# VH-VL binders against UPF0128 protein PH1314, part 8

Target 1, 225 residues: UPF0128 protein PH1314, of Pyrococcus horikoshii (o59052)
Amino acid sequence: MIKMLEGYYIIENPGVVPAERRFRMKDLKAWGYDLHLGTIEGERAYFISKTGERHEGETYIFKGKEYHVSRTQKEIPENARLLARIIIERGNPYLEVWLEEEDVKFPLTKEDPRIILKRIWEKEKLNQLLKHVRAVGLTTDFYKDNVFTQGIPLPYEEYPPKVRRVLREVKDIHRDLTGFGRFVFQYFGEVDKMHNYRLYWTLPTLHLFDIDIANEVDKVLGMLD

## First folded at step 1 (VH-VL)

Design si02 (framework fv_siltartoxatug)
Fold by ESMFold2-Fast, scan of step 1:
Structure si02 (fold): chain C 225 residues (1-225), chain A 122 residues (1-122), chain B 107 residues (1-107)
Amino acid sequence: as target 1 above (225 residues)
Amino acid sequence: QVQLQESGAGLVKPSETLSLTCGVAGGSISSYYLSWIRQPPGKGLEWIGEINHRGSTSYNPSLKSRVTISVDTSKSQFSLKLSSVTAADTAVYYCARDTYYYGSGSYDFDYWGQGTLVTVSS
Amino acid sequence: DIQMTQSPSILSASVGDRVTITCRASQSISNWLAWYQQKPGKAPTLVIYDASSLESGVPSRFSGTESGTEFTLTISSLQPDDFATYYCQQYDSYSLTFGQGTKLEIK
C-alpha cells in the first residue's frame, strides 16, 4: 500500500488554539482519502485510509457530522501517526498540523514552513517511489540494457506489459504525491493569505537524501511527464 | 504460503452475469497483480484481465465490453463479473497471481487457484 | 494480438527420452515468454519464465531457449511426472496470449 496520508490520524480536540496556529483544511475527498471515526486513548480521532472510492459527504468534518466518514472504526492502529488536531470553534473546523515525531514550536527552524513541508513531501515521495523502483529494478543499468529505451522514453502504449505495470504503479504513486503536494501548498498558501502563520518543523534527516535514489526516481517520473 | 481460492455460482443462465471471487490467503496482495484466466473444457487457456491492489485494470480486448474486475484489499479478495454470458463462456475459471517486480521474478503466473467450473445453460 | 503457435500438438515419448516442444510468436516478443505445465484436472504450474529462466523448485532437466520468434522447451530425460500438457504464454503485448498446448503422452 502506498501512503501519503494513510496510517495517519487526526485527533478531534475541543481545546482552544490561538488564531495564529489555526489552519483551514481543504476538501479531503478531492484527494481520494477516506476517514474512519475511532478513538485513541479515549479521544475521538479520524484514521486516514485510501480506498477505491472517494469519500462522500460535506467538505468539512466536525463532531456530530459522522456522514463525512465513509467507514466507522473503533480502534486506531498502533502504528498510526498523529498528523493534526481538529479544533471546533462555533461550528467551524480548524486544523493544527502536528507530526507525532516532531515537537511543534514557533519557530522550530529559520526556514519558511512551505519549504519544510516540501522537503517532507519529497522525502515521502522518495520513500514511496523507492519502494516500487527498488522492488521492480528500475535503475540506469536496467534502462541501458533494455530495448525499449536507449535514453529515449517510448509512448506509454508501446512499452511491454511488464514495464507498463511498473509505469502504471509509478503513475498512481506520482498522482497521489502530486495530490498531496497540492494539498500541502494549497492548505498553507491559503492560510498564509488569510492568517499569516509562521510555523516551522525540524526534520534533519529530510535535509539530505540519497542522490542515487533521487536519480532513479527522476528517471521514472520523466517517463510519465 | 500463498493460497488462492475461487468461489461463486457454478451454473449461470444465458444472458445473465457470471460472478466469481478469488480469496488470497497467506500473503499481502499489495505487491502483486491478480489475473483471471479461463479454460473451456478440452481447450486452451484464455487471459481475461488483471488488477492490482489500487484497482487499476487491464482487460482482454475481446472481452472488455463484458468484463469488470474489482479488488477489495481489506478482505484480500478479487472479483470477476462477466455480463451477457452464452454457452461459449462455459469454462474452468482460474485466478492467478504474479509478482509485479519486473526483473526480479517471473511477472507471470506463479500461483494459481484450483479453478472453478462455470457452466452456462438454461 | 500476438498469436502463439505450438508444435507438435501431441508428442508421444518414453521415460528417459529427450523431448523438445516449440512455440512460435507471430511477431517479435523479445524474451517475454513463460512455459506452464498442466496435469489433468489441475491448474497450470509455472516452469520457465523470461524464455530461459527456471522457476524455483522446478527440476533442472527442464530448460528453455529462444531464437528470435521461435522458443523451445526441452526436457532432457523424461520422467513419469512430466507427462502433461504444456503451454507457452507471451507477455510482450496486451492482451496476454497462450499457445494452444502440446500434450506429452506415453508412447
Scores: ipSAE 0.000, ipTM 0.418, lowest interface PAE 13.2, mean pLDDT 62

Design si03 (framework fv_siltartoxatug)
Fold by ESMFold2-Fast, scan of step 1:
Structure si03 (fold): chain C 225 residues (1-225), chain A 119 residues (1-119), chain B 107 residues (1-107)
Amino acid sequence: as target 1 above (225 residues)
Amino acid sequence: QVQLQESGAGLVKPSETLSLTCGVAGGSFSDYYLSWIRQPPGKGLEWIGEISHSGSTSYNPSLKSRVTISVDTSKSQFSLKLSSVTAADTAVYYCARVDTAMVYYFDYWGQGTLVTVSS
Amino acid sequence: DIQMTQSPSILSASVGDRVTITCRASQSIDSWLAWYQQKPGKAPTLVIYKASTLESGVPSRFSGTESGTEFTLTISSLQPDDFATYYCQQYNTYPWTFGQGTKLEIK
């Protein structure tokens, strides 16, 4: 709903892989891939690519811009998928990559997937973004936009007391889980029932919660009805 | 570290308006809500109302018709006015804060000021 | 409005005693309850919030529990500084309401 500065993430298909399947840029080159990414008008994006016959310069279209995957070596893992995030630091892309097995869902371990996002951010930079989010308002897409503000965000202080309490409780739960204290959670969906995780869209990022914690969040959000 | 200090007339005549001010020192004024709470001598606590730095107010329904809370951000102060007072309004009046990151419990309190309503 | 009822109104105890005071809500407030300590001539200070979470700096001898609409504050080994009046407060439903207080005094 709002465009953030250098901390904005876009995740299109929010599947996440175990830490053991994650690869840095240096590891990606070892697997025979390089990503070439143009600027996305200030937005952060990710790509999902699957194994198969690849050509140098294979392209993906995202938000009207063309991005290239350059394969520098020809061997690639069979049945692997490339899941990558583009993170922009002052105009320079930083890439973090995961490989996902094609046609097979990975079993999720209890190792915390929130660490995937946490290490990329400087705390001071995050605090700057949180001040901006608070100043321009919050989203409350918990149930129906129309119920609260007809989809229009309000300054925090102007929400009804029940909504403000829910926002603070969700923030407190989120702080304990990820360290992000001021983002509003929007329900996105279940990853799947076998992996026991649920997804929440929180401006500007998407986070995974264990089902038990997601159920606690839903219980708090249920107070709004 | 936040310090709250109440001030105002300690004696008010029946039917007049009780007026108190709370001065705030330390901490960021914009990071919390400010509440007024009163305590009649020898009795329990009663929440009067609260205000944000932007001036949004919430009042106890039992007092809403008589209460006005206002804020002066340039002086880091907020004020309580309670109209048409009676002997039942005799109490120690506290100002207290609610951190916007916390819920509606009160983590810092002023020392309180006694207001006696007497003719 | 939600009524908060505290018991006992006065409790006499000695240093070293285990002391429990109770607060009951007239309807469900989930865990949205705080406990305050007030010494004579002083403002209340926060002891516990969210029914069982100790405020920073509060000694570990203080604890809170909940069971439905009943809440307790327990001091496991009473110290001289603990003699005070204790108040519970619900913050589940507007307007916020307090119990009438429990005065903990020296036996």
Scores: ipSAE 0.000, ipTM 0.400, lowest interface PAE 18.0, mean pLDDT 59

Design si04 (framework fv_siltartoxatug)
Fold by ESMFold2-Fast, scan of step 1:
Structure si04 (fold): chain C 225 residues (1-225), chain A 121 residues (1-121), chain B 107 residues (1-107)
Amino acid sequence: as target 1 above (225 residues)
Amino acid sequence: QVQLQESGAGLVKPSETLSLTCGVAGGSISNYYLSWIRQPPGKGLEWIGEIDHSGSTSYNPSLKSRVTISVDTSKSQFSLKLSSVTAADTAVYYCAREDFWSGYPRYMDVWGQGTLVTVSS
Amino acid sequence: DIQMTQSPSILSASVGDRVTITCRASQSISSYLAWYQQKPGKAPTLVIYKASSLESGVPSRFSGTESGTEFTLTISSLQPDDFATYYCQQYHSYPLTFGQGTKLEIK
């Protein structure tokens, strides 16, 4: 759950300083960045750039300091850990990322040590909700192949009007709707009408038993307003 | 309380694929890394690899060419496949949970009871 | 890979003794070390994490210390239930690595 504390929104551990999480090179690349070794005013430093960009040999001047990029790293340095935490400040989610070697912190950005993650965070909230919605659906104690195979999504025009409204809003917010579409197909592509009824029942059930999550999803999707 | 339980065949023939599943009960796996560790009879512990709820994996380089770890969040389980087994792969196999959000994750706070896999003809 | 070396490999002791087991890392791992207890035929259980933090439910007679790359697990007054094999584990760098184990046995 997402909670606000001390001017920030914090995921996990409400009432505590935001938790630090250890990451791998594949996580950094999944966020869309490559890692580089270089210098700031001649001292060793690390930087990130968008995946696929080439910065080797380039020099930048910012606020009177010289930043030089030497080479691209294929892996996290042997004696370092890649650490990050998610903080949300005034509605804007940031990923603070750094390398830590023997208690020395190396920020991974040239200017601000934070990366904006609004779309990724909204997608993660939706993925958590979809897992819960699927689990609630599975509590009907029925065995159908499409529950386990998650059949091919329906064409957009073949979804019910209420579902199409949600898909339009999610499409504007999220990059990929495949997971949600597959979930909808699981209940609406069924031969019997009880599966169709189950879909509409599931959403009210979330509001009844998991009101905080349902309200957060509604805020993200704009369904309530 | 979260509990982990290994399952799978206890006897595997040389050159075949070892396949094990770990069931997670009593809690969510979403905020944790899930790992496999093995222990040959009379020997120490060896980390095999880890996976998170999104399917992102890290493997021990010594086993990377033979190991696949997968996760099925809808069944609350994750699985290990180790190909081309030999007698050296005979071990007790454990699944374990790594605390991801404690600030310093990757120590294993919850372990399964372990399952013995013997590689023999 | 970071190599973890435990000493001694076998330690014989009596109930009531103060027992210390050592673990040395081949390079700096800061405080990213855990200690596990394994009884015969059972899975390992967490005792200490982050070098010196006691896991919930573990008796207060267990403690951990660190000094550079050297780590110790101490049991202040050994009880019958403490005879087991103890493993250290670093979680600073991949791959995660364990020490070879210290078997604590009855004298």
Scores: ipSAE 0.000, ipTM 0.419, lowest interface PAE 18.0, mean pLDDT 68

Design si05 (framework fv_siltartoxatug)
Fold by ESMFold2-Fast, scan of step 1:
Structure si05 (fold): chain C 225 residues (1-225), chain A 121 residues (1-121), chain B 107 residues (1-107)
Amino acid sequence: as target 1 above (225 residues)
Amino acid sequence: QVQLQESGAGLVKPSETLSLTCGVAGGSFSTYYLSWIRQPPGKGLEWIGEIYYSGSTSYNPSLKSRVTISVDTSKSQFSLKLSSVTAADTAVYYCARGRDYGDYPLGFDYWGQGTLVTVSS
Amino acid sequence: DIQMTQSPSILSASVGDRVTITCRASQSISTWLAWYQQKPGKAPTLVIYKASNLESGVPSRFSGTESGTEFTLTISSLQPDDFATYYCQQYNSYSRTFGQGTKLEIK
């Protein structure tokens, strides 16, 4: 069975969209799903059951019944795309799905999907991080170039009130996420060549004062196997 | 599907503390912001504050000195305490959940039915 | 704090009309704005999120647009169920500010 890892997927012409947009991976596992991560064949995602059955797309057949990622479905426009992502938050893996917006579109090609997915992952991860903090009046550049990357920080009480609020929120979030900070993405190669699957990336690495979360992600995913 | 329900005393005496609890059932609250909003009779909506499942809070500055919001993840509940109440605090109090950032733009997608709290002696 | 100003306070219209409600932010809020519908005695319900995204289950006659700090909610052809009070709300800052509301009533 393919080990679960963080990653992105493209589902073309899904026909229907789950009404729920975020699923706890533990629940999906309990319902008999195993998600195949980081592998895109023909630019579509697929799910593997606990018995090894595979269904391409968002619909899954288990014990003779048809299941979708959510208990409810909605029809969507012709040629729409659904993006799916597995992320780890506070030690818990989640599957997220959403309709692709114009500003995050990319070519439908097999011209090294790892490069395309790395760019999408990096952009989305940075955007999600900034929105999570809700930094009123602060930008990405402040975080990347000052708080976590510019060496010795100031004592907390010496920051302006807006900055202190952001730092407090960041510390609260980081306590849960571990390794919040500058993002570094790397490929560790193919994890499971024996099953003839290509994993386009194994793990992102995330550094905050040099804390690497790659092993923590592996440990969490290992608990689900 | 997802249900939010407020509970607590509907009558509070002036100068005392208003206490309400919101129960969340039928969905995840761990990836959402949980908020309290109030509406005085015949008036508009006023945001009181919010809490993330981690315990991180933010409050309306006009109420900050009197407000405490807390979360109990084991019971899927979050609570509001508003101290030193006056007649001006008489309102329908709603709890609501907001979608997370990134792929889930923030908006209150589910609300409780509201509970009227009257401040009177 | 960011202030949200809605106009008009009261809007009288007939079934079948196209109506537009406006909301202005006192400073930039990007797309971080939601629209809610509230019927008498009921909790508000989400109609539009992120300025222009239609909430699931909301009829397609509802739409939202943005232009700088100006935001609009448009109902292309009013139905009887649409007469309600509408509120905008910004969530760019933690002081989540609502507009004063627009009561849409039968002409």
Scores: ipSAE 0.000, ipTM 0.400, lowest interface PAE 21.0, mean pLDDT 61

Design si06 (framework fv_siltartoxatug)
Fold by ESMFold2-Fast, scan of step 1:
Structure si06 (fold): chain C 225 residues (1-225), chain A 119 residues (1-119), chain B 107 residues (1-107)
Amino acid sequence: as target 1 above (225 residues)
Amino acid sequence: QVQLQESGAGLVKPSETLSLTCGVAGGSFSGHYLSWIRQPPGKGLEWIGEIYHSGSTSYNPSLKSRVTISVDTSKSQFSLKLSSVTAADTAVYYCARTQLERPWAFDIWGQGTLVTVSS
Amino acid sequence: DIQMTQSPSILSASVGDRVTITCRASQSISDWLAWYQQKPGKAPTLVIYKASSLESGVPSRFSGTESGTEFTLTISSLQPDDFATYYCQQYNSFPYTFGQGTKLEIK
């Protein structure tokens, strides 16, 4: 009983990949996804699916075309709706995932396979930011809301040159986290002639997430690697 | 059956820039990272850096201020530039590839080219 | 940086011998370790990848094992073609780092 797939195909070397769609293959496996290797029209291809048995010779229909994959899952997840491409950056494989526009019309639920990929994407982006902040010796606080109620941030021009350099350097990482709400950097003065700086990140409205996803986001925001 | 071949000047003067090219034959850059690795005479191996066909690079922090790796997909080659050389940069320079199927080990190497920095 | 330490630096052996070379990582690298063989005047060639996977075309007398941060390369019945310098390399973290090499020479 061959099933139609709606977005599991991964084509090796996709070219330029938008940062907001990159997923680390290792993390996808940790979250219960398998990676399968095959061939599309003579070119190497991968596809992702939830953990299951593998067998060869499976044929899938996607966007009106037939694809043959040499290593395939015997049982295909019923809610497969993801299209992904593989990219290799700095020796590490990442997946680029596309969500169809009509999929955005419906609220995400914990049963939607896109929820796991969104959590993994958000985790990777937050981990990149946390590593950069830690490397320059800054402290962080994160809030689970869309309202910032503590202190007043300094205007950009009032930060010392060292701090302004750090702010510019994290701009790309912060851009990738736009969906998480506001990024706020505050100065708390001097303690023992040392400058005390803090970074604050407010979470967006949670109407697109269920409680399990909110808890995973909280874990990522509170974690030090 | 991809083959790699280094080329470039074998003698470089101190303070100048070392320039080498690696030609790739028998296959594409698809899914492959191309690296430069060096070996001073009688010593061990040191990784310099890597590049993907898109131009994305990673460098050894010990050399990062002096190293540039670039790719020319139209000529199936990639190159190394190492600035401000000294006698300590005298070494055999290898190009090598990594790929997903031999997960990130150097499965193919060029034959190497000796670069001597004379003072 | 992750330091890779090989032992011994020089190993003298005879054809037919079983030889073992060890490599120790200064921190955990999981199984992201490769072994290379280098003959005088030649480029290194891959022997073992991912700690214990034998490269295609490499004789079955070669094997790799891992135990924590300690890795071994074993040649079960040494042949004349096996006398060379062997290097281990970790590729768990950037920068990639190599051991200092073990020279396997004729007794």
Scores: ipSAE 0.000, ipTM 0.404, lowest interface PAE 20.4, mean pLDDT 63

Design si07 (framework fv_siltartoxatug)
Fold by ESMFold2-Fast, scan of step 1:
Structure si07 (fold): chain C 225 residues (1-225), chain A 124 residues (1-124), chain B 107 residues (1-107)
Amino acid sequence: as target 1 above (225 residues)
Amino acid sequence: QVQLQESGAGLVKPSETLSLTCGVAGGSISSYYLSWIRQPPGKGLEWIGEIYHTGSTSYNPSLKSRVTISVDTSKSQFSLKLSSVTAADTAVYYCARDSPYDSSGYYYEYFQHWGQGTLVTVSS
Amino acid sequence: DIQMTQSPSILSASVGDRVTITCRASQSIGSWLAWYQQKPGKAPTLVIYDASSLESGVPSRFSGTESGTEFTLTISSLQPDDFATYYCQQYKSYPLTFGQGTKLEIK
């Protein structure tokens, strides 16, 4: 039996693929998603409350198929498996990845990415599970008073010297991980003031042109402030 | 073939301003960072600062209050001014260009191309 | 500031020898390190970048390695043209900093 905790549940298999279109979330102030799409027709994504009750109100479109979050009084099928979920603990949102033997939590807050990456590195088994989970990115402050992000890559020489320093430090950290995850800088405004820079960590299977989803993540985190 | 060439006065009096210009030929100055580096006689290399064609600069904090670097893309040159000089500023001054890091056109501040250097002596 | 310390200050070797020059950083710099060769009376020239990448046109007898904050430049079979002072440089953080130099003397 799967744990009936607050989050999104979907029947496992076929494999999880990158979302082609971002979803809308009506009343959930959190980010991240699990999505198990493919050849199984009639499947629905459900938001499950802490009591195990399904909630209606959300629609997701992927590869021309429409998935609904629908209210129902029925229990979750035994062949459904929790891949990842969004939970709120003490007012803070987390992306929790369910392993059969262990829960792993990644805070969706302003945290140093080096701490998050150490957790991921130490949980090598999680990397195989994460290929079935689409966590677009983990947002964080790379330095105490600075957030560095880029929506569209600029030529390196067009960045201010302080931003180039951060880019070099991020590359250094990424080298230590040897293929696990990557940092992407999401640029939302003018380069000289740096207040619009935010650092995202993404799964290695995500590309920079999935930045629309990273922008949605940024909006959700902004609403939590 | 990219060529960098320093020019300017070889003798400067104490308390005056040292002025040097670097001309760039065989390549554009609009696509990379341009640095000044100095070497006192018999000593090692010291980075002074850098500039990009937009006017964006970074200076060594030890020299920041005395240094100004400027760029003139129409003349394909960039210049160094170091004010209030003393005998400790006697050195060979080099201009240098950073390198393209990869085929994406990104740069890192290691120096593929250097000028020949020009000796500036500070004495009364 | 990141300080770069080179050793030895002076190294004497014969043609055909294998020589190793060391550079250590006062803090982690990843692989953000370059090596330069400076012959008497001339400007420095790039030999190695990214700690271990050989610059185009530089002979294959030159190689670089890294281990933590320690970096080495090795010349596997020394030639007369290799008489020079060698400098390391970090480019991870501003200000950019160089080592003090290692003078290689061929005897």
Scores: ipSAE 0.000, ipTM 0.420, lowest interface PAE 17.3, mean pLDDT 60

Design si08 (framework fv_siltartoxatug)
Fold by ESMFold2-Fast, scan of step 1:
Structure si08 (fold): chain C 225 residues (1-225), chain A 120 residues (1-120), chain B 107 residues (1-107)
Amino acid sequence: as target 1 above (225 residues)
Amino acid sequence: QVQLQESGAGLVKPSETLSLTCGVAGGSFSGYFLSWIRQPPGKGLEWIGEINHGGSTSYNPSLKSRVTISVDTSKSQFSLKLSSVTAADTAVYYCARAEMATIYWYFDLWGQGTLVTVSS
Amino acid sequence: DIQMTQSPSILSASVGDRVTITCRASQSISSWLAWYQQKPGKAPTLVIYKASSLQSGVPSRFSGTESGTEFTLTISSLQPDDFATYYCQQYDSYPRTFGQGTKLEIK
């Protein structure tokens, strides 16, 4: 079981933040990006930071557990509740997916990750997230029967510079996963009556590593209370 | 499969209001920012403004005092009104969409364009 | 407003040529740049987004690069169907702005 709040980013002090609802943000570079994304050159795996620095690696530690990044599923610990990992080779995405509840596994391939993620969505994992998001009262004008309709209600330019920088940094993660964000990247934005910017993200890698995504979204939303 | 189609009067008198509608055939506006873009004959492209499904708008500051964009989700249509027109507003007017689900706000689908001439 | 400047304004070339069109932003726009192709009498169509990503259905002979505030669109082996006007567009800042266009014409 991997339940991760590091991939869900709650902004501390986005302009004006009520004291009673103060919260902390995790560093995308240190946790979400470097731990979940890698590049394969031949059979060697590398982690890439958002600054472009590359680190050769096959093993990393996340929340006290050791995980392997490799081309084969055999090297992923059997006790991990992993749905997928994403590895990029010279700009080409490789996606390794397995759906334990269906006894269905997808080998690490150059198949378009958007197609594989649509298969996951068709098994209603993402549909559960969409139903949960609508139920907690986020902006319903943008929430429809598919994952393509979540959006930020304000024009990009109207967000404070600090918020725009975070949005651009999250988008840069998706550059390495061409088209991936179309199927699983979700962001939800609103401006509450205290003029507080509430932005919710799901990272593709984080989303695919937890089979109880609705519970993780609920935890993120609960932290804003 | 999905097409955007502009419609409205092709001739408008100076000082009057230019009014155009963009309709969707074979789909919906759900999940998209919807923009108006114009092109005077022989010249380049100028972004006018955008609207989303919820009715939130952004306008080009050069046109903001004269522009209103509105959406009718029940008809899968959005409309442009440009007031106090002059000969400088003569242009081909395009509608276009950009996907809301990500911050990739490029225009992936355009209407065929409609020429509006401002003359007496 | 962010000013987008394209060069050249007119480019004459022959089928089979490698052609490169340049677009320069007046300030940093990161990679938030798209390229559009407009054929005479028709609406623009998307070719490249995020500076270097090829739109689905667009031939692989099209490519985009970025270096600071300078962006290029390259067609590696020009085909008859490629003679058109090309526009760059930034979407980093409002208002959204376009370059003045580069007309690619047959020599």
Scores: ipSAE 0.000, ipTM 0.408, lowest interface PAE 17.9, mean pLDDT 59

Design si09 (framework fv_siltartoxatug)
Fold by ESMFold2-Fast, scan of step 1:
Structure si09 (fold): chain C 225 residues (1-225), chain A 120 residues (1-120), chain B 107 residues (1-107)
Amino acid sequence: as target 1 above (225 residues)
Amino acid sequence: QVQLQESGAGLVKPSETLSLTCGVAGGSISDYYLSWIRQPPGKGLEWIGEIYDSGSTSYNPSLKSRVTISVDTSKSQFSLKLSSVTAADTAVYYCARKGYSGYDSHFDYWGQGTLVTVSS
Amino acid sequence: DIQMTQSPSILSASVGDRVTITCRASQSVSSWLAWYQQKPGKAPTLVIYKASTLESGVPSRFSGTESGTEFTLTISSLQPDDFATYYCQQYNSYSWTFGQGTKLEIK
């Protein structure tokens, strides 16, 4: 199957996991495991060493942060690479991507993302959906006016500081990569309800949608290849 | 053995900026969150904010408009700036280290604390 | 944010007593709770983390329990060195919050 969203979703450690089942990303590399050959099956992630040995990992320590691999419900291509990870740190999204020199020249989609977005806009789909969405400040208090912007694509400088930090992280890792990126993250505020958002990356503009609207955008993009 | 030590002016005038530095010795700061916590005389503890070695910060929402925390990994130090201070900011200020995992995300090492008095 | 309520505010006891201090969270903190001891003029020191795990070097007379949103710190046989103020702290959700403290004083 063709999947426009590639990579893996990693959330903040959501519960109690034994220390013996935690793996530091640097330790996995030192052990000879190729992160590019990782697979996700249900709630567990598996890494394949260069010798073909499988190792199960549920929680990873990456750059000093502990994260649990969330259940993906996605098919993993044979010999798939980890293209992106969305790290949720205590309810705040943090984007990290794993790129090799080879990946820098590989778009996440076979089509120029600007052409895809132009076709959506020309059909007025995205403009209609943006009437009902807002960019969020990715803060613990999303009820405050200053954490919302109109759901119109904006230049980088006009996004809230926390969103711009996330974009800088993505841009720094994706230096010369041109492509359409879709990232899923979960937002935990002071309310019991978890809010899911999708971040669509096509610098110099950012499209940040509530999950309901993101699902409609994904459907339209799927019909356009 | 990890040791944290606060330093900075003990007296700050109203409306000025309170500035403190925490030095970390005997351990790495690279895989830990470094925090500031304060305690007004005779009162309880209040978390101010934290920083990771990447420069990523999180602040107490009640203080976020006035707080800046920064880190200097080359000097094994991190610093707190609190702007527009008032008498209500008079407190003992502690720096503390917090682990990165859920099991050890409690404050495991604390500095001795430094009293900052806001008065003219 | 999550409010942490401690009771009692002051507890008077004698050496050899069993004492219990309670901490209640306004919402679930899923065992992510620590207890700190603060002696006069000193920084707080960790006693218990993850609700019931004793910090290395802390005497075995200290123990913690959890029941829903209610947490307790128990000292099974109070010693002179145990007279201090005790704080609970949740580390499940930003912003990190502390209880108001329980002062354990000699009767």
Scores: ipSAE 0.000, ipTM 0.405, lowest interface PAE 20.9, mean pLDDT 60

